VH-VL binders against q96il0. Designs and how they scored, part 255

Target 1, 167 residues: q96il0
Amino acid sequence: APERGAERRDTAPSGVSRFCPPRKSCHDWIGPPDKYSNLRPVHFYIPENESPLEQKLRKLRQETQEWNQQFWANQNLTFSKEKEEFIHSRLKTKGLGLRTESGQKATLNAEEMADFYKEFLSKNFQKHMYYNRDWYKRNFAITFFMGKVALERIWNKLKQKQKKRSN

## First folded at step 9 (VH-VL)

Design A29 (framework fv_ebrasodebart)
Fold by ESMFold2-Fast, scan of step 9:
Structure A29 (fold): chain C 167 residues (1-167), chain A 120 residues (1-120), chain B 108 residues (1-108)
Amino acid sequence: as target 1 above (167 residues)
Amino acid sequence: QIQLVQSGAEVKKPGASVKVSCKASGYTFTDYYISWVRQAPGQGLEWMGWISAYEGWTNYAQKLQGRVTMTTDTSTSTAYMELRSLRSDDTAVYYCARDQSYKPKGHDYWGQGTLVTVSS
Amino acid sequence: QAVLTQPPSVSVSPGQTASITCSGDKLGDKFAYWYQQKPGQSPVLVMYEDSERPSGIPERFSASNSGNTATLTISGTQAMDEADYYCQAWRSSTAYVVFGGGTKLTVL
């Protein structure tokens, strides 16, 4: 978890830290993998004195995360659906039922499944290419704003030092 | 220059389907999503869904799930919206609008709108 | 579905400042957008990402978004600003885009 000491100033050096209840976490935290996207969500901490630039960065990161989760949830659902349809069609063509003699779900061997994987990858090649392009563009924008926030914090710290030195 | 040009007005009976087209020009089609937004006479804007310009990734408004289908043809830079099982309360001007795929820039260009009238 | 609430109408005199509000639970945690629509015309994006102006939109348009309320502010309001104004936010869990009910701005 990223250290929040630079963003949150200590209230006292007495060894008593500022309390944040679990609902109002003082740090970003990572959740369990989402059921549909299989990606771990990041829950962002919101500081009390968040600047407009910091807010914009947080919203941009949140929007990018939600976009990414939506893409992979859709991709995973599409894969699962098309896989089941492929298996069903191949079993029908062979005159086989959808269930084994033991009542289990019928499957295809690795050689037959290779046909599905090749088809799925080729069909989705362009989609994944554009996803990667947009993913890189999004992360470039986030990195750029992270740099702007870092510069803002340095500038504000310098202004505070100048203010402190005035009599 | 950047333009989104929509197909012409339609008059339909209840239970029919309508398919509206939106032809994009003047920009890289695959850099943007296309949103569909409708507006009933004298009413506000209602978002129907969006489609990515690459490989048909869609997200539809829950109210319209099962009745709407959005598609694209990248070779012609055209987006389509088909609405089925039309009702009188589907009477509206239907707009397409672009939204950048890699940044939340908002709908900066809109089509001229297509009036769809549903009446018996 | 998420609901964004706008006042149905706002009236101002020419040269005065108009303020149009958009309210929704935790709206300040999302990006807000503003659109201007004149009768018989398509909407025009006037503000994006809370407070950014598109190229071609006059400097007198500004906006903010915090807490539960986003605000579009038009300083030195002109007759040409008379229009319907719609706010928009995204709601990623159920719908990507949500519009407010709209506000009719009258300049008299």
Scores: ipSAE 0.659, ipTM 0.845, lowest interface PAE 1.2, mean pLDDT 84
Fold by OpenDDE, second read of step 10:
Structure A29 (fold): chain C 167 residues (1-167), chain A 120 residues (1-120), chain B 108 residues (1-108)
Amino acid sequence: as target 1 above (167 residues)
Amino acid sequence: QIQLVQSGAEVKKPGASVKVSCKASGYTFTDYYISWVRQAPGQGLEWMGWISAYEGWTNYAQKLQGRVTMTTDTSTSTAYMELRSLRSDDTAVYYCARDQSYKPKGHDYWGQGTLVTVSS
Amino acid sequence: QAVLTQPPSVSVSPGQTASITCSGDKLGDKFAYWYQQKPGQSPVLVMYEDSERPSGIPERFSASNSGNTATLTISGTQAMDEADYYCQAWRSSTAYVVFGGGTKLTVL
């Protein structure tokens, strides 16, 4: 009896993407967190017969996503930079080196870091306020267009039903 | 032996969030998908979504879009499922399950389940 | 979401053959997995989509697909086979997983 070769369950080589969104997918896909923003990107579905309203909604969602990605990427970079500068400055003021005797990166205690966070939040308060405002505006617009698209889809379904009854 | 060990039972109020963990062992965590499935009391199985442990791709059930977030920590071989804006109808046992490699088709190993109770 | 339809219950006498069906639109393109769930326990995979059995599943379990219907067959049904059985499919277009409503198998 020929040994039915154990179908080598193709173990994807380590480090190669094993999943690709189906080309005929009918929904959005969510990717891994971006390395800079830490936000998960959404790959938006494009219908074959995309209406102008659907297209406008998709574009608005894409633009809003890009805006969010850029904002948080820049914010995270700024935060990391300022944090490092703060740590270095405080260590220097204390007469401490950047490394401990054990060769580890010197760190500040939680209380000292609390000062940094307070200062950082204070400094960026206005920026965050504008972000929040714009975030709400964008999401309101998206929601509004989602409603329009929903109504359009309902209307199209009704028209199709009427046409089928007339034939 | 392949095992999926979930976090303990949770009691939450409506509007709160819950995060359930699933620690995998006995296999290469990054080679598989993790699906989450819930079961309301006396009801059938409901698929919630899956995550690729390696790529980080997620696919959520349409009903849960915007309320569910799945994540993985490859360093600890742990999957997480967060469900937000909890409602009474979210009361269920939540299962993590290992999917086949390459495609999230079937679930060959299951966690023990986590009861999440949403009560006022 | 495509709904997989199962009978809510099936009853069989010990030693008889139990058949549980799972029907759905476009299931013909999709192979069904089968799960057994006993009260208070996690589901256990009993059949792969290609009608193969996992290790530890008795040979009395078999599955077949015909058109839009998948069937789980348990020959020589035993008292220990009393459980809820779920079929499951995967949609290639959406990569969604869909479960049937479940079938309670009672061994009388």
Scores: ipSAE 0.040, ipTM 0.645, lowest interface PAE 3.3, mean pLDDT 87

Design A3 (framework fv_ebrasodebart)
Fold by OpenDDE, second read of step 10:
Structure A3 (fold): chain C 167 residues (1-167), chain A 120 residues (1-120), chain B 108 residues (1-108)
Amino acid sequence: as target 1 above (167 residues)
Amino acid sequence: QIQLVQSGAEVKKPGASVKVSCKASGYTFTDYYISWVRQAPGQGLEWMGWISAYEGYTNYAQKLQGRVTMTTDTSTSTAYMELRSLRSDDTAVYYCARDQSYQPKGHDYWGQGTLVTVSS
Amino acid sequence: QAVLTQPPSVSVSPGQTASITCSGDKLGDKFAYWYQQKPGQSPVLVMYEDSERPSGIPERFSASNSGNTATLTISGTQAMDEADYYCQAWRSSTAYVVFGGGTKLTVL
């Protein structure tokens, strides 16, 4: 039985931007744009005395970020691939090569490319709708937990002030 | 001097395949297209298809779809045409020709031709 | 049947002008190529892009395109011009090459 060569699905490497913030940073760090997603990754600060609620918020933010990175990385790869295929197909149909007489990359005109963009958007419309829906859900959840963390911090500050007045 | 040198004459049985080669010299092989044209005895010229030497794009005549394969070897500046499921009506002189640069519009240089005879 | 229509034969006396026509649908928006083929030889390009002459082709060869008809003209026809002549066009929509049926030019 001939071993069917496993088509290496070019899975976008989960290239977590290896941007390491300085070890002594007490703040969230924003990295450079990721090469696949074009999104700037955020390295979340972990407090020494992180509350369970703060930890939950941080994890939710991190998960949401990873979700976004993966979505856009895949979307951009798909877009680039389909765009290239479209261009090649159209050039081939016209009997044109990938290069012009001047040695430049052959391109399609704006009208032809408009057809590609329209088709691509139409094809991916549902995917984008789901993304937007999930994006809002995630961000609402994050906002809710941010509010809870803020209240917790206020409460803790008030308790500390009361203890200092009692001593 | 620009030259296209084809492989020698072939005799094949019906149902067999034939592969004709065309070695190009005297120009940058990858800058041009190669077309294949055949001519049955006493008949006119029939275009079979073209291949881009650089991209490897092919375009075959509708009549020959599924039976013809054109390839190129850029390292040897050689074009190949394979015709499968040969029939008696495939008996012809087969020509390779260089097309204009960047578009296969017309043929400025021709090979010497390869006679392919299909006989039972 | 060839998509491009040529007369099957044209006869001309030495020194006279020979005209070979090639007719096809929407040929006027496409470049015509002309090839000369002598018996037992490969075709030779004699005219390209309607009216351009390759190097080495005599000036007596000319071509024109009007509407759906391309014409190859050989002025002062010589015995050496006796050959089969093929017109050829390129289709931009399909990138197909199409040949005419060929014209046998006889110099009498």
Scores: ipSAE 0.342, ipTM 0.722, lowest interface PAE 1.4, mean pLDDT 90
Fold by ESMFold2-Fast, scan of step 9:
Structure A3 (fold): chain C 167 residues (1-167), chain A 120 residues (1-120), chain B 108 residues (1-108)
Amino acid sequence: as target 1 above (167 residues)
Amino acid sequence: QIQLVQSGAEVKKPGASVKVSCKASGYTFTDYYISWVRQAPGQGLEWMGWISAYEGYTNYAQKLQGRVTMTTDTSTSTAYMELRSLRSDDTAVYYCARDQSYQPKGHDYWGQGTLVTVSS
Amino acid sequence: QAVLTQPPSVSVSPGQTASITCSGDKLGDKFAYWYQQKPGQSPVLVMYEDSERPSGIPERFSASNSGNTATLTISGTQAMDEADYYCQAWRSSTAYVVFGGGTKLTVL
C-alpha cells in the first residue's frame, strides 16, 4: 500500500488520448465517460484488510453502478434507434434521400423532431418513473450500509481502546 | 402472501411452441425481475433468461437466443415464457422466480414449476 | 451457458460440519447465492449476497465468498439438510445468471 498510484497516457491512432486508472492507490478512481451510457465509471479502492461489511458495501456500489450504466446505455440505444427510424420514415414520406449532397446524414427540422420527442417521452413515462424509484431505493441501501460501516469502525475503535486499557 | 403460480403441464410435439405463464401475487410486480430457470430430468438448474417487469428489457441465455421470448403483463401481474422449435432435449420442469430490480437479493420466491414434455 | 464448478456430492455424518464449494474465475468480485432443492420441490434460497441468511433459514447455515471460491457451510448438519445445493453468481447489469452444477449433500 506504499504506492500512491500511477497514470499512463496512450494515444490511439485516431489522435485521441486514453488514460489508464492507477494500478495501486489509496483512493477511488473516476474514469472517462462511457460511450454508451455517458456516465463516468468509478473504480473502487480495495483495502488489504477490508471487512466483510466493507466488501458488501463495495459490491453494492459496483452493482448499482453497472445497473445504472446498463439502464442508460439501453435507453440511449433505444432513443437513437427510434430517432433514426422516425427520421427515415419522415424523409421517405417527403421523397428525400437519407444523406445530403455533402454526404452528411439528412435531418428533420425542430418542429418535426418535436413530434418524436413528445411521443418518445410519453411512451417512456412509466419506465422513467420506475427507474427513479429504483435509483432512490438503491441509493438508500448504499447509504444504509455506509452507516453500518461507520458504526463498525466506531465499535472497532472502542474495542481496541478497551484492549489497550487492559494492558 | 407472496406467491408465483404457474400454468399446468404441457405435452408438445417436436417443432411446436410452448408458452408458460407465471402469475405473481402479494407484492409489487414492477419491483422485480422474473427469471426463467429449467431443469431436465435428473439434471441441474439451467438459467434461460430474465425480464424486468417495468422496463420490458430482457436478457436471454445464448443457447436459447432466437428461440425464447419473455414478456410481462403488468395489468395482470403475469410473466410469460415462450419457447419455439421444441426439441426432445427441451423436456424439463420450467420455473419462474423473482429477484429484486433495485437490489440483487437472489431468487427468494419460486413458482411450483411446469413440466413440459416434448415427445413424438 | 457457463457453469460454476461444484463437487457432485458431499457426505457428512449427523452433527458434523458440511462444506460445499463453488469455484469460478474472480467469483469473489461478485455476489454469490445458494439454493437448496429437495426431490420434487422448487429451489429455496438459503444464502444471498455472499453471507446473508433469508428469514427462516437456520443459523447453522453460513457462507463466504473470496477470490475464486464461494463456500456454503452447514454446522451441526441434520438429516433435514439432505438435498441438492446450487450456487449462483453474477447478476450483472447485463443480467447474466450462472448456476453451479449442483452438489448432492448426503447425511449418513
Scores: ipSAE 0.513, ipTM 0.750, lowest interface PAE 1.6, mean pLDDT 83

Design A30 (framework fv_ebrasodebart)
Fold by ESMFold2-Fast, scan of step 9:
Formats: sequence, structure tokens, C-alpha cells
Structure A30 (fold): chain C 167 residues (1-167), chain A 120 residues (1-120), chain B 108 residues (1-108)
Amino acid sequence: as target 1 above (167 residues)
Amino acid sequence: QIQLVQSGAEVKKPGASVKVSCKASGYTFTDYYISWVRQAPGQGLEWMGWISAYEGFTNYAQKLQGRVTMTTDTSTSTAYMELRSLRSDDTAVYYCARDQSYKPKGHDYWGQGTLVTVSS
Amino acid sequence: QAVLTQPPSVSVSPGQTASITCSGDKLGDKFAYWYQQKPGQSPVLVMYEDSERPSGIPERFSASNSGNTATLTISGTQAMDEADYYCQAWRSSTAYVVFGGGTKLTVL
């Protein structure tokens, strides 16, 4: 069983962004950027009379947001880790320590870092390609359900017009 | 046509490691995550983790973190799950199951299961 | 991580309606899934995205998910429906997947 008041969170790299929307807000709430993904979370507004179709759309959007947050948190963590390893490796090759004589972290110049950026982009090309494919597929599904919700709302308005005319 | 075929039963001593394979066929392997789920004799289903077939990204159940490693070989459409430092309570049938990466459709196809017995 | 609670067993007579519940905090904010497992066999997906049926699953299977409780309903229950049923929430595309403890459905 979970501890009372405690939450068990995965440390890396899901990120944790919690926010409380203002009371009586009738719109989605956008929070500050997540520490790990650097993306702003959206708290989806739940209407009082949410239809099953509206609920499905909201769940799809929430699930897509969680997937997107986790992908970018992982990507940012991987970038930072590999950048540090690259710098350490290059400094070791040059016979330099990880710290300057003043105790600050040693750095590489822009020309030396260019090699790292090229390797990182090349290494992650396939990963980013499949991320984009999944992103498109997820947005197609969301757009489809947004269309269904729009049609449901139009149908309800037409139904109300017919009832008003008959009465 | 869609099929997940797992490796055969294994008997291991406590402290050993086991590596179970799951060969996928009949679909685009890289469009799916592969979950690993185990079931001890007479017990329920326990999720162990999943791996994204296209990027190798993994997410493991916390109680198994540090003991489990999941990998894929895209060229053979095969997923692997390695469990280390085996204990008697790791005796279970281990299943692989697919789940679409871009749509929340659930685990629609499962492997036949691999019995792993840990006994001294 | 979240916990899903199911009754250990449910018994019905042939032709009657069986209802199997799955409870978890704010479960209705997530998609729920249902699996059927017969002795010596792998699980079979019988319901997904709260209330959708996979191809090949009989229309007598239906499901709902609201608040803290998801429910699998089998109308006109048949002897062939006798099995263990597991609910699941939090799909593999998010941080984790969790299964309920399972319910043994007996038809007698």
C-alpha cells in the first residue's frame, strides 16, 4: 500500500510538475516548465457534464502529454550525461584534470564541442525520426476525436433548435 | 499471422541469471512496445517493465530496478529480458506482450509464456 | 504506485449477468483494460480503452470506467466464460502499468 500523503515517484526522467489551477477556472491551466523535460504541463479542465466522447479526448490528450514529457526528460538527461562524459574523455586525453587550478569545472571550446554535437545528432537521428512518427500518429488520433466532439456539439445545438421550434 | 514466440523453460539455481527471448512476427516490430509480465504459481499478473522497440527506451518496475535488463534486436524482431540474482520467489511463468506505441490499445497479443524455476 | 483491487471470486448461474469490479484511486481518469485467462493459457485482451471490444470478443462483454471503479459486465454468461479476469490501468506508454489482483469467475 502507498504511504499516507506520500507519493512514490520515478526519479529519472519522468519529471514532476504539479500545479493547482485557480478555483472556478473554465479553461485548461498551463503550469511552469518541468525541471527535466523543460515542457509546460497542461492541466485539462473537466466540464461538469462531460460526455463520454469528451472524456476519451481528454484522456488521449493527457496520455500524449505524459508520453511527450517522458521522452524529452529522457532525451535531456541523456544529452547532459553524454556531454559530461565527452568533456571528461577529452580532458583526460589532453592530460588535464576535471577541475581548473581555481577549482572550477574545466571546459572545452566551441570547436571541440562541435564534434560532440555532430555525434549526438547522428546517434539520435533514428530515435528522433520515430519520435516524430509517433507524434504525428498521436496528433492524428487527437484531431480525429476533436472532430467527433465538434460534430457532437453541432448535433446537440441542432437538436435543441428543433425542440425549441416544435415547442 | 501475428505471433510472439518465447524461448523454452529454464531451471536455475539461486544467484544465477536467466535471459528469456521473445521473437515477434507478422507485424511492424518498431511500432510496438514489448511488456514483460510474470505470474508466480497460483498468483496474479505482475508487470516487470516495457521496452520501446524502435528506440530501446526502457521503464522497469521499481522493485526489480537493478536486477532486470530489457533489450531488443530490431534486425531479428526479438525482445529479451534478463533477470539477475535469482531468488526462489522469482519462480514464475514469464510473458512478453505487445502494446502499440502511438495508441492506448492494450496488450492485444501475448507470447506463450516461459516457465522459470529457481530451486536449490 | 497505484493499487487496483478486485474481488477474489464471483459466481453466477448460466445465462445470468456477471459483474466484476476494479477499484483504484482516480481510476476513471485513466484508461482501463480487461484480460481473460484460462488455465494453462496466456491472457487474452477482452476490453480496451474503458469500453471498446477487440475483434472476436462477443457482444455480451461490456465495460465502464467512472470515478474510482471500472466494471466488466458479461451478459448471458456462458460456461466458456469461466476464467480468471484481470483489470489493468496506466498503459506502457506512460510511467508504469498496473494489474488488479484478479477475479475467478465461476459459472455453475
Scores: ipSAE 0.470, ipTM 0.764, lowest interface PAE 2.4, mean pLDDT 83

Design A31 (framework fv_ebrasodebart)
Fold by OpenDDE, second read of step 10:
Structure A31 (fold): chain C 167 residues (1-167), chain A 120 residues (1-120), chain B 108 residues (1-108)
Amino acid sequence: as target 1 above (167 residues)
Amino acid sequence: QIQLVQSGAEVKKPGASVKVSCKASGYTFTDYYISWVRQAPGQGLEWMGWISAYDSYTNYAQKLQGRVTMTTDTSTSTAYMELRSLRSDDTAVYYCARDQSYKPKGHDYWGQGTLVTVSS
Amino acid sequence: QAVLTQPPSVSVSPGQTASITCSGDKLGDKFAYWYQQKPGQSPVLVMYEDSERPSGIPERFSASNSGNTATLTISGTQAMDEADYYCQAWRSSTAYVVFGGGTKLTVL
């Protein structure tokens, strides 16, 4: 049985957003849309006195963002590739060339493309379901830690007020 | 591995024709365009034209219109470039190159080149 | 034919950053490919139009586009990087391929 050479899936390069926030920034920055994922990256501010809970929250947000960037970069690449292959195959089936007689790029009509979209969505349905599940899990965790950080901040403010009243 | 193997060097007289071959391997030949690029001694790269291996649609550089013919043989995965009415200024290394799939925009693989010398 | 303009030569010391520019009309709409050619060899693709590197091209190679100018940048230039470099564009109106005049990179 000839070993089918593993087609190295061209993994979308981890698009390090070239967006760098100003060095003196004291807040989170939103970058331009990434060219692969089309998602806007967030550069998270790191406070000088970051608590362990704040750090954990920041890391979870960062990891979730990276996860989203990678998922959509790969999904968009796959979509673009499969779309082009579909167009090519359909033109072949129709006995049409890649170009019209006028030399223009041959295209499929909206109805034919609708078939592609339906097929693509059907094929990737399970993948999208898993993505949605994991998205909710991650965001739930983030929200939970946001609550913890908020409580910590309240507690620290109360302690500071008590100390000021005692002096 | 993807390879483009060209025919050997040619020496021609002015007014003659030359036909260079480019055999492709390691990929689906009909899914790509083939471009031809030449380089005169000590000069830069000059694009000559491209051909679709799928439907044999061609696009030639304006300077070479009427003198160049590009063809493909899908059975042998071979592209051909014929240049007619040769002149001394046609002396160059001729390259075949694979273009991107479905788009004749860039050249990701190149042949080894074929030297064509036009001398009286 | 629209001509892509490159500097004829660029010289850099080992370890320095080399920058090669490619300028042309309406290049802003069309990303440039970059090729490396060593003496007696075929051109090798070093950068795609989207500033992505082909497999096997070192990370020290990068490209950027700004307006009508494309730039190839080689960080930490090595002796092995000495070559001719060509930019290439594609014209959507004619589907013509256009090359720059080439830049000789010398590593001193």
Scores: ipSAE 0.017, ipTM 0.559, lowest interface PAE 6.6, mean pLDDT 86
Fold by ESMFold2-Fast, scan of step 9:
Structure A31 (fold): chain C 167 residues (1-167), chain A 120 residues (1-120), chain B 108 residues (1-108)
Amino acid sequence: as target 1 above (167 residues)
Amino acid sequence: QIQLVQSGAEVKKPGASVKVSCKASGYTFTDYYISWVRQAPGQGLEWMGWISAYDSYTNYAQKLQGRVTMTTDTSTSTAYMELRSLRSDDTAVYYCARDQSYKPKGHDYWGQGTLVTVSS
Amino acid sequence: QAVLTQPPSVSVSPGQTASITCSGDKLGDKFAYWYQQKPGQSPVLVMYEDSERPSGIPERFSASNSGNTATLTISGTQAMDEADYYCQAWRSSTAYVVFGGGTKLTVL
């Protein structure tokens, strides 16, 4: 009867809430989006009796995650930098300041920004093609090892059943 | 056969710049990153940075940030490393090495090394 | 920045097992790699993905990686194994690379 609810969130000094996950979990945990890549990191659970094959799969998944996060962090930073440079260049050409009379950042309209987006996509076409190729190859390898781990677990369960049947 | 062939030895004065080349052959150049690793006389291996052959993205060691630039030319399958504002403690053998982008095999092939001597 | 610590020197008799350690915080959560370098030569990859052996590397080379320590083991050590050995963690694809300080293996 004296059962308490789920772990409650804390409130930071700024008045915003923060969440503290349970101290220990028997499954993977998904974190908040990374500020640069916008991808959510997975924190992998390490079982007590992790096999060498399970460890290799976990490290492959972790390495792929780090590669993916690095790619998108770099891509997002490049996009932001080139976008700002494009806007500054166009505003300077028009004889306009970087800020409006009200102090806000000066912007270009959708028609003017269309030129930037077309150039950016064209310029990065090959890069994204290579990213997709590598993403495919990495996920194929992960799927392959996931299959091996699944077969190992099935085999171990069958061995355990045979042992119990023998005694 | 897989090969990484580097440019020849260089002797430079302090304050000069050096640019070392690394020509790859026998594999798909854009499937690999190229790391640059140097080794001062009698010292260990020091990672300088890497460049992705397919998108030219670079990541440099903090100690060398602002002095090093890495580039690639995919039409000739060649990687380049330029080090500026040379000092006597930059005297080292400079290696290029490949690292596969989609498999964690590490640096499986290395160039022969380029000796760069910085002396007054 | 991460630091990988290796003993500067290890000595073994011919036919004996050599053990070279590489220590770093949470190193066992990353893949470790090992390189052999003989005087005047480029490094050679001898172990990758913690315990995998490249084609052409003798079976007497093995490795492990757990906790904070990766270990390179050379069974039945031969005179030809005398070299400097370097561990590595992280890869180019994960933004940076770290090498250990190196271990001189002497076979006497």
Scores: ipSAE 0.580, ipTM 0.813, lowest interface PAE 1.7, mean pLDDT 84

Design A32 (framework fv_ebrasodebart)
Fold by OpenDDE, second read of step 10:
Structure A32 (fold): chain C 167 residues (1-167), chain A 120 residues (1-120), chain B 108 residues (1-108)
Amino acid sequence: as target 1 above (167 residues)
Amino acid sequence: QIQLVQSGAEVKKPGASVKVSCKASGYTFTDYYISWVRQAPGQGLEWMGWINAYEGYTNYAQKLQGRVTMTTDTSTSTAYMELRSLRSDDTAVYYCARDQSYKPKGHDYWGQGTLVTVSS
Amino acid sequence: QAVLTQPPSVSVSPGQTASITCSGDKLGDKFAYWYQQKPGQSPVLVMYEDSERPSGIPERFSASNSGNTATLTISGTQAMDEADYYCQAWRSSTAYVVFGGGTKLTVL
């Protein structure tokens, strides 16, 4: 029985960009654009004396980043796949090959491609609405925690100044 | 010289399948389409379908959809046409023909034909 | 399938001009190829869609298109031109190939 070669489902690799910043960095690092999502990953710095609020903020930022990376990686893959299928289907219907006489990849005209984009956007409209909603929710939460962390830092600095005046 | 050489004559029973081969030479096989055309005795030419030798795209005549399969082997520059569920009215000479490059519009070279006889 | 209509037969005397017509719906957008077939032989392309002759086809063969009708013209018809002639079109919407019913040319 010939072993049916397992169609390697190109599962979008869980594209945690393996960008490792220098170990001694005290700053957030921005990596190159991810090949699937085209989003630049951020490696968040972890302070030695990270407060519980700072940790919560960092985790929320990380989770939001991962969520964004996964969403756009999947969307880009879907888009690319559907675009290719659309082009192939239309070329086939026209009796055209995938290559032109010049050996270039055959493409559709702008009008035909406009139909694809319209259909794709229409099909994914609800998905994008939910994404936008969730994006705002996540970013509001992040902003809120950023404010809390800022207040905590101010308070801690004030306490340290008072202690230095009392000694 | 460009040549299309087809397989020999076939005799089949009703309900059987036939597979005809067409070996191409003298040109770049993958740059062209191959069409299949049949001709019943004393009748005109009937287009069956075409195949793109490079991408493997096929287009079959509506009448033959579900019964015909066209394939190519690029390594041997050979096109194949399989017709299934043969009937007496499928008795014909079957031709392979080379179409124009990049578009299956016209047939500039033809095979010698393969007689397929369907008899009970 | 769009049917291309040809006269079933055309007769001409040697040296005269033979004309074979091919008519079909929306043929005006579709250029006709022409094939010659002699008994027991494979079809041979005699005219391209642009009214061009393949190499080896005599200059006495010409083609024209007018509206929904394609015409193959053979000037100075010879006995060797006796054959079946088929017009063929390509449909852009379906990428189907369509043949005419064929015309038997007899040289009397």
Scores: ipSAE 0.024, ipTM 0.616, lowest interface PAE 3.8, mean pLDDT 87
Fold by ESMFold2-Fast, scan of step 9:
Structure A32 (fold): chain C 167 residues (1-167), chain A 120 residues (1-120), chain B 108 residues (1-108)
Amino acid sequence: as target 1 above (167 residues)
Amino acid sequence: QIQLVQSGAEVKKPGASVKVSCKASGYTFTDYYISWVRQAPGQGLEWMGWINAYEGYTNYAQKLQGRVTMTTDTSTSTAYMELRSLRSDDTAVYYCARDQSYKPKGHDYWGQGTLVTVSS
Amino acid sequence: QAVLTQPPSVSVSPGQTASITCSGDKLGDKFAYWYQQKPGQSPVLVMYEDSERPSGIPERFSASNSGNTATLTISGTQAMDEADYYCQAWRSSTAYVVFGGGTKLTVL
């Protein structure tokens, strides 16, 4: 029977219905956020009969994900380092230590931190604009190939329908 | 015409620095990364790093981290690669090549190469 | 993947099919690229995104990429195809570009 080949089944109906429901299809899996980029990685499912066009789409999505994760990991690292340097510099200028009387981390008030955020955003404005440009171009390319894959699947479905009727 | 034109050959002593230029023309400079690739005599291609032509974001090969600096001048559509603390094993032809920043089409145009000779 | 491995040399007679391999862990999960370099010249991109040909590259050049191996195939090899061939892939964690060691194609 075709059904037994497609899914792992038990012959006991009650066991199958509760403990082992049929898994109809596989799909992409989303992992936990990366420590550095804070983005969730997608683990792409690879079909057994993946077409060349589907393979190209998957590779393009994977490459774009790696690019995106690397960009944000670097951005977050740069932000963290510059923030720490800014805080240390301002505390040194005030003649204050890195720790309070109670042993907690010494911090700057919201007004002082606003100066840092303004400078950081200003310095990185061009970088973020260029990132957004590339991000949209990359997603346009992915969408284009998604369209090609969708058309391929529609074409194959129509071909299958024609073959059934040509009996 | 799309072209990448590099500066001329250099002869350097060990410990010196060299700065090679790569002038781009015929395309939108800010749509591409510029890779630097070197080739020692009789050896294969070795990637050194690339620079985003718009913002100057760089990624360098681990082996060269700390010795190489890549920069761009968008007003002249020129990329630069400076290699410091030269050693005899840095003797190579140095190439610049472009690759699209948003689509991985590979290095479709290359400069003519710059021979850098490091000898005592 | 840490490194891309190519055979140092491949020899074929004129009109024969040349096959140049490029091996790396999980290479088939990445796009592969191929470059041709003749003595005294800059490299020329001959194949991109596994199997696509740039404008101006003869149809006798084709390529594939699956598993751990990418292959450049030159059908009806001509004397003018004699050159060094390099494969390339991306390595996003350490470097964005990795080249194979190169293969010298000799047309006997």
Scores: ipSAE 0.510, ipTM 0.766, lowest interface PAE 1.9, mean pLDDT 83

